# VHH binders against Abasic site processing protein HMCES (HMCES), part 241

Target 1, 269 residues: Abasic site processing protein HMCES (HMCES), of Homo sapiens (Human) (q96fz2)
Amino acid sequence: CGRTSCHLPRDVLTRACAYQDRRGQQRLPEWRDPDKYCPSYNKSPQSNSPVLLSRLHFEKDADSSERIIAPMRWGLVPSWFKESDPSKLQFNTTNCRSDTVMEKRSFKVPLGKGRRCVVLADGFYEWQRCQGTNQRQPYFIYFPQIKTEKSGSIGAADSPENWEKVWDNWRLLTMAGIFDCWEPPEGGDVLYSYTIITVDSCKGLSDIHHRMPAILDGEEAVSKWLDFGEVSTQEALKLIHPTENITFHAVSSVVNNSRNNTPECLAPV
Key: E = the ipSAE of ESMFold2; O = the ipSAE of OpenDDE; V2 = 0.75 times the mean of E and O plus 0.25 times the DockQ between their complexes.

## First folded at step 21 (VHH)

Design xb22 (from ub49 with S103A; framework vhh_8pnl_2; at its last look DockQ between E and O 0.91; V2 from the best seeds 0.78)
Fold by ESMFold2, look of step 21:
Structure xb22 (fold): chain B 269 residues (1-269), chain A 117 residues (1-117)
Amino acid sequence: as target 1 above (269 residues)
Amino acid sequence: QGQLVESGGGLVQPGGSLRLSCADAGIDFSHYDMAWYRQAPGKERELVARINYGGTTNYADSVKGRFTISRDNAKSTLYLQMNSLKPEDTAMYYCAAGLEYDAFEYWGQGTRVTVSA
């Protein structure tokens, strides 16, 4: 997973993250650093994207079922990293393979501190090889969406009213991530950064790409992944597997250039 | 699976040079780590050189000082400059790209390099 869409205005994104806490009360996640949220149809590694994490990471004695939403850098920078420039990391940390996560210090250490997060997106992109050519077909991949009384499909939402109807009720893709906190050796703000855990692709995606992000399908999975106060690393890792509850459609090659930030990036072709 | 395309292989005399290239038509690899691997007949595939998205390189001991990996993100192309070639450098050379820790998701079909007489 190397490209996502996370384009919703902050207030719409926040409402899409409504949840019930341990007591059954309906809540919205509380923002940290909201001014760092940069919505785009076309997010790349090293950019910021919003993630969910437990309030217990920020407040001693907090209810670990309460959620914070914060923008973090895509591409985990380990807390032990000693160079001043994250691009000096020997290995790419954009994604973390589930089958070796406990063998890599970059991921094992923060995971042992309970630094689990849920990476939010409208969906992600993957490029399928076209047999017999060097050309590729990009796809936008996302949760199946509830059909509305009118059109609920992407591409029908090109006016404010139609866009609002589709995207106000969009089910965000919820991917399992690990984060870490790095203090630059020269000083400055602590850097929060994440990796997306990957698994073998489900059968439905295998013709597009052989890997997929680990998707947390439903509130129980999301709650267990986030709640490091009550759910051990061993139990949380049982949530990491492929899912078939996914859909996709072909999109224009406009998305290929990560500088293109337009609705055309995810529109069906 | 994506298919990277290597070029620049061929037959060369010992002490000669070759420059391998690797490209993909659609994917922007500027955020990817990239590498060259090689496989001689009857041997396991081995890492030759790696370059991360920020330009940091790593080389197998057998090629240090003779080979140079580089990338041109504007052209989305990976290179391997091979100098002072030896018969033991004879192999199929593969390019690879990935976003995962110590793993590569995209591979080429390979280009043959033969160093003899």
Scores: ipSAE 0.624, ipTM 0.822, lowest interface PAE 1.5, mean pLDDT 89
Fold by OpenDDE, look of step 21:
Structure xb22 (fold): chain B 269 residues (1-269), chain A 117 residues (1-117)
Amino acid sequence: as target 1 above (269 residues)
Amino acid sequence: QGQLVESGGGLVQPGGSLRLSCADAGIDFSHYDMAWYRQAPGKERELVARINYGGTTNYADSVKGRFTISRDNAKSTLYLQMNSLKPEDTAMYYCAAGLEYDAFEYWGQGTRVTVSA
């Protein structure tokens, strides 16, 4: 996964992240650094995206089932990294392979500390190789959305009003991530950054791309992944697998350029 | 399975130079780590050179000082300048790109380099 969409307004995004804590209380995640949230139809690595994480990471004795929402840098910078420039990391940390997550210090260490997060997105993009052409076809991949009788396919929102309704009830894609906290050697603010765990693609996606993000499907999966106070690393890792519960549609090449940030990026062609 | 397209391979005499290019017409690889691999007949594929998204380079010992990997993010093109070529450099050269830690997701079909007198 090298490109996502996360364009919902902050309030809509927050509501979309409503959850029940372990006591059954309806909650909204509390924001940390809301000003760092930058909505975009075209999120690329090194940019900030919102993630969910347990409140216990910030507050001692907090209920670990409570959730915080925070924009973090996409591309994990390990806490032990001593260079002043994260771009000097030897290996790309945009994604972490599930099969080697425990073999890599950059991921194993923060994971061992319970630094699990859920990366939020409208969906993610992948490019399919087209046979016979030098062109790649991009696809927007996301959770199936509940078709309201009136709201046809995302593409059928003929009216601005319908479009808004679609997004107001949009089920966000929830991807398993690992985050870390990095203190720059030269001082400054602590950098929170994340990697997306990747797996082999499901059968439905395999023709588009052979890898996919580990998607946490459902509140239970999300809760277990986040709740590092009650759920061990070993148990959490059982949640990491490909899922068939996705849908996708072809989009225009507009998304190819990471500078393009318009609804056209995820619009069906 | 990538649309990375390698070019620039060919026949060259020992001591000669070649410049390989790898391009993708559709994807912005500016965030990707990229690399050149090569595979000689009867040998395993080996890393020749790597360049991360920030421009940090790493070379195999066998090509250090002779080969230079570079990238043009605006053109989504990867280059390998090969100088002082040796017969042992004869191989199929592959371009690779990836966002996964210590892995590449995209591979070219390769371009053949033959160094022979």
Scores: ipSAE 0.847, ipTM 0.922, lowest interface PAE 0.5, mean pLDDT 92
ESMFold2 (binder alone), look of step 21: mean pLDDT 81; pTM 0.820

Design xb23 (from ub49 with S103H; framework vhh_8pnl_2; at its last look DockQ between E and O 0.89; V2 from the best seeds 0.78)
Fold by ESMFold2, look of step 21:
Structure xb23 (fold): chain B 269 residues (1-269), chain A 117 residues (1-117)
Amino acid sequence: as target 1 above (269 residues)
Amino acid sequence: QGQLVESGGGLVQPGGSLRLSCADAGIDFSHYDMAWYRQAPGKERELVARINYGGTTNYADSVKGRFTISRDNAKSTLYLQMNSLKPEDTAMYYCAAGLEYDHFEYWGQGTRVTVSA
């Protein structure tokens, strides 16, 4: 998983993240650093994307079931990193394999501090190998969406009215992540950064790619992954597995160039 | 079943030079870590050199000072400049790319390098 779409305006994104706390109260997550949110149809590693995390990471006595939403850098920078430039990190931390997560200090240490997050996206992109050629077919991959008589099609998002029919009630993809907090040696703000946990692909995606992000399917899974105050690391890791509750469609090669930020990136072809 | 394409292999005399290249026409690899591996007949595949997305490099001790890994992200191409070649450098050379900690998801089919007089 190295490319996502997360293009919703902040207010639409926030409403899509409505949740219940432990007491059953309906809430919206509170933003941290909202001005750092950079919506795009074509997000790459090292860019910021919004993640959910427990309020308890920020407030010592907070209810751990309450959620914060914050933009974080994609590509975990470990707290022990000593160079001034994150691009000097020798190993790639865009993704974290689930089968070795407890063996890598870069992931084991923050996971032991309860630094679990939910990475938000409209969906993610993967490239299928085309047999007999060196060319690839990109796909946009996302949760199945509820269809209603008011619903629009993804390809019909060329006007404000058509856009709202598709995206106002879009079910965001929720991926399991680990984050860390790095203090740059030269000073300045603490850098929050995340990795996306990966697993073997489900059967439905195996013709596209052999790996997929670990998807948290439903509010129970999301709540347990976030709540490091009540859910141990060992119990949380049981949530990390492939899911078949996923759908996809082919898209044009416009998405190949990570500089392209247009609705065409995710439009069916 | 790799998707990366290596080129530049061949037969060369000891002390000679070769430049390997590796490309993929689809995926923008500018965010990927990349590497060259090699496998001699009857031996396990071994790391030759690594380069992260930011240009930081690492080399196997056996090739330090002789080999140079580099990348051109605008052309989406990985290179291995091999100088002062020795018969023990004879192997199939593979390029690899990945977004995971010390693991590579994408591999090439390999290009053969033979160093003999």
Scores: ipSAE 0.626, ipTM 0.819, lowest interface PAE 1.6, mean pLDDT 90
Fold by OpenDDE, look of step 21:
Structure xb23 (fold): chain B 269 residues (1-269), chain A 117 residues (1-117)
Amino acid sequence: as target 1 above (269 residues)
Amino acid sequence: QGQLVESGGGLVQPGGSLRLSCADAGIDFSHYDMAWYRQAPGKERELVARINYGGTTNYADSVKGRFTISRDNAKSTLYLQMNSLKPEDTAMYYCAAGLEYDHFEYWGQGTRVTVSA
């Protein structure tokens, strides 16, 4: 995964992240650094995206089932990194392969500290190789949305009003991530950054791309992944697998340029 | 699997130079780590050079000082300048790109480099 969409307004995004804590109480995640949230239809690595994480990471003795929402840098910078420039990392940390997550220090260490997060997106993009052409067809991949009688698909949003309705009830894609905290050697603010765990693609997606984000499907999976206080690393890793519970549609080549940030990026062609 | 297309290979005399290119017309690879690999007949594929998205380079010892990997993100093109070519540099050269830690997802079909007198 090298491109996502996360364009919902902050309030809408927050509501979409409503959850129940372990006591069954309905909650909204509290924001940390809300000003760093930059909505975009076209999120690329090194940009900030919102993630969910346990409150216990920020507050001692907090209920670990409580959630915080925070924009973090896409591309994990490990805490032990001593260079002043994250771009000097030897290996790309945009994605972490599930099969080698425990073999790589950059991921194993923060994971061992319980630094699990859920990366939020409208969906993600992948490019399919087209046979016979040098062009790739981009696809927008996301959770199936509840078909409301009037607005069955993103494509059916023929009116601005319908479009707004679709997004107000949009089920966000929830991807398993690992985050870390990095203190720049030269001082400054602590950098929170994340990697997306990737797996082999499900059968339905395999014709588009052979790899996919590890998607946490449902509140239970999300809760278990986040709750590092109660759920061990070993147990959490059991949640990491391909899912068939996705849908996708072809989009225009507008998304190819990471500078393009318009609804056209995820619109069906 | 990918639409990485290598070019620039050919026959060259020892001591000669070649410049390989790898391009993808479809997607922006500006965030990708990229690399050149090569495979000689009867040998395993080996890393020749790597360049991360930030431009940090790494070379195999066998090509250090002779080969230069570079990238043009605006053109989504990767280059390998090969100088002082040796017969042992004869191989199929492959371009690779990836976003996964220590893994490349995209591979070209390769371009053949033959160094012979």
Scores: ipSAE 0.857, ipTM 0.928, lowest interface PAE 0.5, mean pLDDT 93
ESMFold2 (binder alone), look of step 21: mean pLDDT 81; pTM 0.832

Design xb24 (from ub49 with L99I; framework vhh_8pnl_2; at its last look DockQ between E and O 0.89; V2 from the best seeds 0.79)
Fold by ESMFold2, look of step 21:
Parts: C-alpha cells; sequence; structure tokens
Structure xb24 (fold): chain B 269 residues (1-269), chain A 117 residues (1-117)
C-alpha cells in the first residue's frame, strides 16, 4: 500500500471517527497537531496522514480506550535512528510485512512499547497490469458503503451538494499501523511517524495486486488494536489478516501522477 | 501482477560500457526503493546495486567502482551505468522496486547483458 486518498475536511473526518469508549460513552477523538493535517485525494509516502492512537500514549493513567487523532509522517523513523535525515534509512518503512514484523527491530521495538495506531484513509489505490498489455489499470479500493440517498455513490455525484452527501456518511478505511517517536539529533520537534502493516491480498483483490494493507474491520478490531493498556502485542497481532469485506472500482490514470490532487483521482471510469 | 520494463541490454566486449534503464508506465516509483539484480545461467539471483528513495546507494563488492546506480524521480526512471565490463558480468539484469521493509514487490522480466570477446 503506497497511495491513499484522505481528503475530508478536518471536521468531517473527526465526525467520521466517532466512537464509544470502554464505558460506552460516545466520543470524538481529540486532535494533536491539527494544523499538520494535509487533506488530499492522492497521498504518498513521506506525507502526513491522520492516525488514531490511545490517549494513554500521552497521559499517564489515562483511559487506554480513549482515542487521539494526530497527523503522522508516512514512513516510520525508528526512535534509535542516528542520522539527521530520514531518507538515509537503509530500508523503506512505508509498509511492514506482517509475516516478519517481530523479526525487524524497526517494528518490534515500537510494538513492544504498545505503539499501535490506526491509519485513516478514504481508501487506497493499487495498479493492476491489464490482460495482454504493459499498461496498468489503477483502482480505488475501500470499504463497502451504505447507500442512503439517490446519489449515494461516488460516480453519481454531479454537484457540490451531491458530493457532500456521498462523503457525509463515508466509512473510512481503517488500517493497522505501527508508529514511533524520533528526536532529530540536530534538535527540533519530536517526529511521529508510522508504517502500514501489509498482508497477502484477499481473493477479491488478488487479480489487482498480491499485497494489501491489514484492515481492521469494525469497532472491536479497531479498539483492540489501539488499546495497548489492555491488549497485549500477542493478542493484537491476531487481528492482522486479509479481509474480503472490501470493494473497488477502476479510476483514470490521473492518479498516476502523485502531484494530482483532484476528485478525478478516485472517480469511477 | 505488475511489471517493470528494463531496456539497454546487449552484447559488448570486455572493457566496454552499457547503460540500463527501468521504468513503469503507470506507477510513480519516486517514493520507492529500487534495485538492480542479476542472474547468470545456473546461478541464484544476486543484488547488484540498490538506491533508496532519498538517493542513498549500496553496491555489491563485485561491481563497486565500475557500476553506478542512479534515479530520475521526475521521470520515475532507474538507471545502471555499467563500465569496465567483464565476462563475469554476463547475466539477465532485473529491475526491482519496493516499499515493504527489506522487500521488493515489483520486478521486471529482465534485459540480457552479454560480455564476450
Amino acid sequence: as target 1 above (269 residues)
Amino acid sequence: QGQLVESGGGLVQPGGSLRLSCADAGIDFSHYDMAWYRQAPGKERELVARINYGGTTNYADSVKGRFTISRDNAKSTLYLQMNSLKPEDTAMYYCAAGIEYDSFEYWGQGTRVTVSA
């Protein structure tokens, strides 16, 4: 997974993240660094995207079921990294394979500290080689959405009003991530950064690409992945598997250029 | 499954030079780590050179000082400049790209390089 859409205005995104804590209280996640949120239809590695994490990471003795939302850098920079420039990391940390996550120091160490996060997106993109050609067909991949209006699909939206209705009830894709906190050796603010855990693709996606993000399907999975105060690393890793509860549609090649940030990136073709 | 496209292979005499290129028509690999691998007949595929998204390079000992890996992120193209070629450099050369840690998810079909008198 190397390209996502996360384009919602902050208030719409926050509302989409409404949840219930351990006590059953309805809440919205509390923002950290909201000014670093950079919405776009076409997010790439090294850009910031919002993630959910437990309040317990910030407040001693906090209720670990309470959620913070914060923009983090895509591409985990390990806390032990000694160089001043993250681009000097030997290996790319955009994604972390689930089958070797406990063998890699870059991921095992932050996991041992409970540094689990949920990476948020409208959905993600993958490129399929078309039958009998060297050309690729990009797809936008996302949770199935509940239709509630006449124009409840992306392709049906033909005005600003109809576009708003599509996204007002959008179910955000929730991907399992690991984060770390790095203090640059030259000084400056602590850098929060994440990797997305990947798994083998489900049957429904196997003709598009052989890998997919580890998707947390439903509030129980999301809560358990986030709650490092109550859920051990061993138990949390049982949540990491492919899911068939996913849908997709073909999109135009506009998304190929990562500088393009328009609704056309995810529009059905 | 997607496939990178290599070009620039061919027949060359010892001491000669070749420049390999690798690109994909759809995917922008500017955020990916990329590499060249090679495989001689009957041998295992071996790393030749790698370059991360930030331009940091690493080379196999057998090619240090003779080969240069580079990338043009604006064109999403990977290169391998091969100088002072030896018969032992004869192989299929493969382009690879990846964003999974310590792994490459995309591979090309290869371009043949033959170095013989």
Scores: ipSAE 0.676, ipTM 0.847, lowest interface PAE 1.2, mean pLDDT 90
Fold by OpenDDE, look of step 21:
Structure xb24 (fold): chain B 269 residues (1-269), chain A 117 residues (1-117)
Amino acid sequence: as target 1 above (269 residues)
Amino acid sequence: QGQLVESGGGLVQPGGSLRLSCADAGIDFSHYDMAWYRQAPGKERELVARINYGGTTNYADSVKGRFTISRDNAKSTLYLQMNSLKPEDTAMYYCAAGIEYDSFEYWGQGTRVTVSA
């Protein structure tokens, strides 16, 4: 996964992240650094995206089932990194392979500290190799959405009103991530950054791409992944597997350029 | 499985030079790590050179000082300048790109380099 969409307004995004805590109380995640949230139809690595994480990471004795939402840098910068420029990391940390997550210091260490997060997106993009052509077909991949009788396909939102309705009730893609905190050697603000855990693609996606993000499907999976106070690393890792509960449609090549940030990026072609 | 297309391979005499190119027509690889691999007949595939998304390079000892890996993100093109070629450099050269830690998701079909007198 090298491209996502996360374009919802902050308030809509927050509402979409409504959850029940351990006590069954309905809650909204509290924002940390809301000003760093930059909505975009075309999110690329090194940009900031919102993630969910346990409140316990910020507050001592907090209920670990409570959630914080925070924009973090996509591409994990490990806490031990001593260079001033994260781009000097030897290996790309945009994604972490699930099969080797425990073998890599960059991921194992923060994971051991319970630094699990849920990366939020409308969906992610992947490019299919086209046989016989030098062109790749991009696809937007996301959770199946509840078809409201009136709103057929994302593409059928012919009216601005319908479009707004679709996004107001959009089920966000929830991807398993690991985050870390990095202090720049020269001082400054602590950098929070994340990697998306990847797995082999499910059968439905395998023709598009052989890898996919580890998707946490449902509130239980999300809660368990986030709740590092009650759920061990070993138990959490059991949640990391391919899921068939996805849908996708072909989109235009507009998304190919990471600078393009328009609704056309995720529109069906 | 990628649409990375390698070019620039061919027959060259020892001491000669070649420049390999790898391009993808559809994907912006500006955020990807890229690499050149090679596989000689009867040998395992080996890393020749790597360049991360930030431009940091790493070379195999066997090619250090002779080969230069570079990238043009605007053109989504990877290059390998090969100087002072030796017969032992004879191989199929593959381009690779990836955003997974210590892995490459995309591979080219390869371009053949033959160094022979």
Scores: ipSAE 0.834, ipTM 0.917, lowest interface PAE 0.5, mean pLDDT 92
ESMFold2 (binder alone), look of step 21: mean pLDDT 81; pTM 0.823

Design xb25 (from ub49 with I27R; framework vhh_8pnl_2; at its last look DockQ between E and O 0.88; V2 from the best seeds 0.73)
Fold by OpenDDE, look of step 21:
Formats: C-alpha cells, structure tokens, sequence
Structure xb25 (fold): chain B 269 residues (1-269), chain A 117 residues (1-117)
C-alpha cells in the first residue's frame, strides 16, 4: 500500500470514528494535533494521515479502550534512529510485512511497547498491470458501503448532494499499523510516524495486487488492536490476516501523480 | 510480476560501459525503494545496487566504484550506469521496487548483460 485517500473533513472523519469504550459508552476520539490533518484524495508516504491509538499512550492510568485520533507521518521512523534525516533509513518503512514484523527491530520494538494504531483512510489504491501493455490500471479499494436506496455506489452520486451524503456515511477503511516516536537528534518536536502492516492479498484482490494492508474489519478488531493495555501483542497479531470484505473499482490515471488531489482520483471510470 | 521494464542490456567488451534503465509506465515510484539485482547462470540472484526512496545508495562490494544507481522520480525510471565491465558481470539484470521493509514487491523481466571479448 503506497497510496491512500483520506479526504473527509475533520468533523466528518471524527464522527465516522465514533466508538464504544469498554463500558459501552458512546465516544468520539479526541484529537491530538488536529492542525496537522490535511485531507487529501491522494495520500502518499511521508505525508501525514490520521490514525487511531489508545489514550493510554498519552495519559497515565487512562482507560486503554479510549481512543485518540492523531495525524502521523506515513513511514515509521524508529525511536532509536540517530540520523537527522528520516530519509536516510536504509529500508522503506511505509509497509511492514506481517510475517517478518517480529524480525525487524524497527517494528518489533514499538510493537512490544504496545504502539499499535489504526490507520484511517477512505480506501487505498493499487495498480494492476494490464496484459499486453506497459500500462497500469489503478484501482480504489475500500470497504463495501451500505447501499442506501438513493445512493447506491460512489458512481451513482450524480449530484453534489448525493455525493455529500455518501461521504457523510462513509465507512472508513481501518488498517492495522504500528507507530513510533522519534526525537530528532538536533532537537525539535517529537515525530510520530507509522507503518501499515501488509499481508498477502485476499482472493478477490489477488488479480490486482498480491499484497494488501491488514484490514481490521469491525469494531471488535479495531478495539482489540488498539487496546494494548488489555490485549497482548500475541493476541493482537491474530487479528492480522487478509480479508475478503473489500470492494474496488477502476479509477483514472489522475491518481498516478501524487500531486493530484481531486475527487477524480477515486471516481469510477 | 513484471511491472517494471528493464532496458539497455547487451553485449559489451571487457572494460566497456552500459547503462540500464528500468521504467514503470503509469505508476509513481518516487516513494519506493528500488534496486538492481543480477543472476548469472548457475548462480543465485544477488543484489547489485539499491537506492532508497530518499536517494541513499548501497552497492555490492563487487561493483563498488564501477556501478552507479540513480533514479528519476519524475520519470519513474531507475538507472544503473555500469562502467569498467568485467566478464563476471555477465548476468540477467533485474529491476525491483518495494514499499515493504527489506522486501521488493515489483520485479522486471530482466535485461541481459553479456561481457565478453
């Protein structure tokens, strides 16, 4: 996964992240650094994206089932990294393979500290090779959305009004991530950054791409992944597997350029 | 799966030079780690050179000082300048790209380099 969409307004995004804590109380995640949230139809590595994480990471004795939402840098910078420039990392930390997560210090260490997060997106993009051509067809991949009688598919939103309705009720893609905190050697603000855990693709997606993000499907999976106070690393890792509960449609080549940030990026072609 | 297309291979005399290219039509690889691998007949595939998304390069000891890996993100193209070629450099050269730690997801079909007198 090298490209996502996360374009919802902050308030809509927050509402979409409504949850119940362990007591059954309905909650909205509290924002940390809301000003760093930059909505975009075309999110690339090194950009900031919103993630969910347990409140316990920020507040001592907090209920670990409570959630914080925070923009973090895509591409995990390990806390132990001593260079001043994250780009000097030898390996790309945009994604973390599920099968080697415990073999890589960059991921194992923060994971062991309970630094699990849920990366939020409208969906993610993948490119399929076209047979006989050197061209790649991009696809937007996301959770199936509840068909309201009036707003069938993203493609059926023929009116601005319908479009807004679709996104107001959009089920966000929830991807399993690991985050870390890095203090620049030269001083400055602590950098929060994340990696997306990847798995082998499900059968439905396998023709498009052989790898996919580890998607946490449902409130229980999301809660367990985030709740590092009650859920061990070992138990959490059981949640990491391919899911068939996805849909996708072909999109235009507009998304190929990471600078393009328009609805056309995720529009069906 | 050959999403990358290598070119520039061929027959060259010892001491000669070649420039390999790897291009992807339709995808921006600016955020990917990229690498050149090679496989000689009867040998295992080996890393030749790597360039991360930030431009940091690494080389196999056998090619240090002779080969230069570079990338043009605007063109989504990877290059390998090969100078002072030796017969032992004869191999199929593969381009690779990836976003995963210590892994490459995309591979080219390869371009053949033959160094012979």
Amino acid sequence: as target 1 above (269 residues)
Amino acid sequence: QGQLVESGGGLVQPGGSLRLSCADAGRDFSHYDMAWYRQAPGKERELVARINYGGTTNYADSVKGRFTISRDNAKSTLYLQMNSLKPEDTAMYYCAAGLEYDSFEYWGQGTRVTVSA
Scores: ipSAE 0.635, ipTM 0.845, lowest interface PAE 0.8, mean pLDDT 91
Fold by ESMFold2, look of step 21:
Formats: C-alpha cells, structure tokens, sequence
Structure xb25 (fold): chain B 269 residues (1-269), chain A 117 residues (1-117)
C-alpha cells in the first residue's frame, strides 16, 4: 500500500469519524495539529495523513476509549533514530509486514508503548500489470458503500450539492497502523509518524496485487486496536488479517503522477 | 505482480562495462526502496545493491567499488553501472522495488549478463 486518497474537508472528515465512547455516547474525535491536515485525492509516502489514536497517549488518566485525530507523516521514524534526516533510514517504513512485526525493532518498540493508530483514507490505489504490455491498470480500492437514490456513485456529482451528498455518508477505509514519536537531534517539533500494517491479499484482490493493508472492519475492531489501555499488544494483533469486505473499480492513469490532485484520480473508467 | 522491466543486459568481455536499467511505466516509484539482485546458474538469488528513496546505497562485498546503483526519480528509473566485469558476475539480473520494511514486493523478469572471452 503506497498511494491513498484522503480528500475530504476537515469538517466532513471529522463527522465521518463519529464514534461511541465506552459509555455509549456519540462523540467526534478531537483534533491535534489540524493545520497540518493536507487533503488530497493522491497521497504518497512521506506526506501527512490523519490517523486516529487514543486520548490516553496525550492525557494522563484519560478515558482510553476516547479518540484523537491528528495528521502524521507516512513512513514511521523510530524514536531511537539518530540522524537529522529521516530519508537516511536504511529500510522503508511505509508499510510493516504483519508476519514479522514483532521481529523488527522499528515496530516492536512503539507497539510495546501501545502506539497503535487507525490510518484514515477514502480508499487506496494499487496497480495491476496488463499481460503483454508495460501498461499498468490502476484501481481505487475501498469499503463497499451504501448508495441512496440522491447520492449516486463516485464521480456522478454534477454540482457541489450532489458531490457533497456522494461523500456525506462515505465509509472511510480504516487501516491498522503503528506510530512513533521522534525528537530531531537538531531541534524542532516532535515528529509523529506511522506505518501501515500489511497482510497477504484476500482472494478478491489477488489478481491486482499480492499484498494489502490490514483493514479494521467495523467499530469493534477499530475500538480494540486503538484502546491500548484495555487491549494488550498480543490481543490487538489478532485483529490483523485480510478481509474480503472490499470493492474496487478501475481508474484512469491520471493517478500515476503523484502531483495530480483531482477527483479524476478516483473516478471510475 | 506489477512487473518491473529490466534492460541493458548482454554479452561482454572480462574487464568491460554494462549499464542496466529498470523502469515501470505505470506509477511513480520515487517513494520506493529499490534494488538489484542476481542469480547465477545453480545458485540462489543474491542482493547486489540497494538504494533507498533518499539515495542511501548499500552494496554486496563482491561488487563494491565496481558497481554503482543510482536512480532518476524524474524518469522513475533505476540503474546499475557495472564496471570491471568478471566471469563470476555472469547471472540473470533482477530489479526489485518495495515499500515494506526490509523486503521487496515488486520484481522484474530479469535481464541476462554474460561475461566471457
């Protein structure tokens, strides 16, 4: 997983993240660093994307079921990293394989601190090689969505009101992540950064690519992954597996260039 | 899956040079770590050189000082400059790319390099 869409305006994204706390009360996640949110149809590694994490990471004695939403850098920078430039990391931390996560210091250490997060996206992109050519077919991959008569489908909106209705009830993709906090040796703000956990692809995606992000399907899975106060690392890792509850459609090559940030990136072809 | 395409292999005399190229026309690989591997007949595939997205390189001992890995992110192309070639460099050379820690999930079909008189 190396390309996502997370394009919703901050207020729309926040409402899409409505949840129930452990007492059953409807809440919205509280933002940290909202000015660092950079919405785009075409997110790449090393860019910022919003993640959910437990309030307990920020506040002593907080209810661990309460959620914070914060932009973090895609590509985990371990807290122990000594260089001043994250591009000096020997190995790529964009993704973390689930089968070796407890063997890698870069991921085992933050997991031991309960640093689990839920990475948010509209969906992700993956490329399929076409037989006999060098051409690749990109796909936009996302949770199945419930359509209404008024909202239509992705890319059907002809006006701001219709476009907003397509996305008003969008079910955001929720991927399992690990984060860490790094203090640059030259000074500056603490850097929050994440990796996305990957698994073998489900049958439905195997013709596109053999790997997929670990998707947390449903509120129970999301709550357990986030709640490091009540759910141990060992128990949380049982949530990490492929899912067949996924859909996709072909998109144009506009998404190939990571500089293109337009609705065309995810529009069906 | 998502095959990379290598080129530039061929037959060369000992002491000669070749430059291998690897590209994928579909997506921008500038955020990927990339590598060259090789496999000689009867041997297992081995790492030759790797380069992370930031340009940091690492080489196998057997090629250090003779081979240079580089990347051109504007063209989304990986290169391997091979100088002072020896018969033991004869192998199928594979390009790899990845975003997973300490592994590569995209591979090419390979290009053959033969070093003989």
Amino acid sequence: as target 1 above (269 residues)
Amino acid sequence: QGQLVESGGGLVQPGGSLRLSCADAGRDFSHYDMAWYRQAPGKERELVARINYGGTTNYADSVKGRFTISRDNAKSTLYLQMNSLKPEDTAMYYCAAGLEYDSFEYWGQGTRVTVSA
Scores: ipSAE 0.723, ipTM 0.866, lowest interface PAE 0.9, mean pLDDT 90
ESMFold2 (binder alone), look of step 21: mean pLDDT 82; pTM 0.839

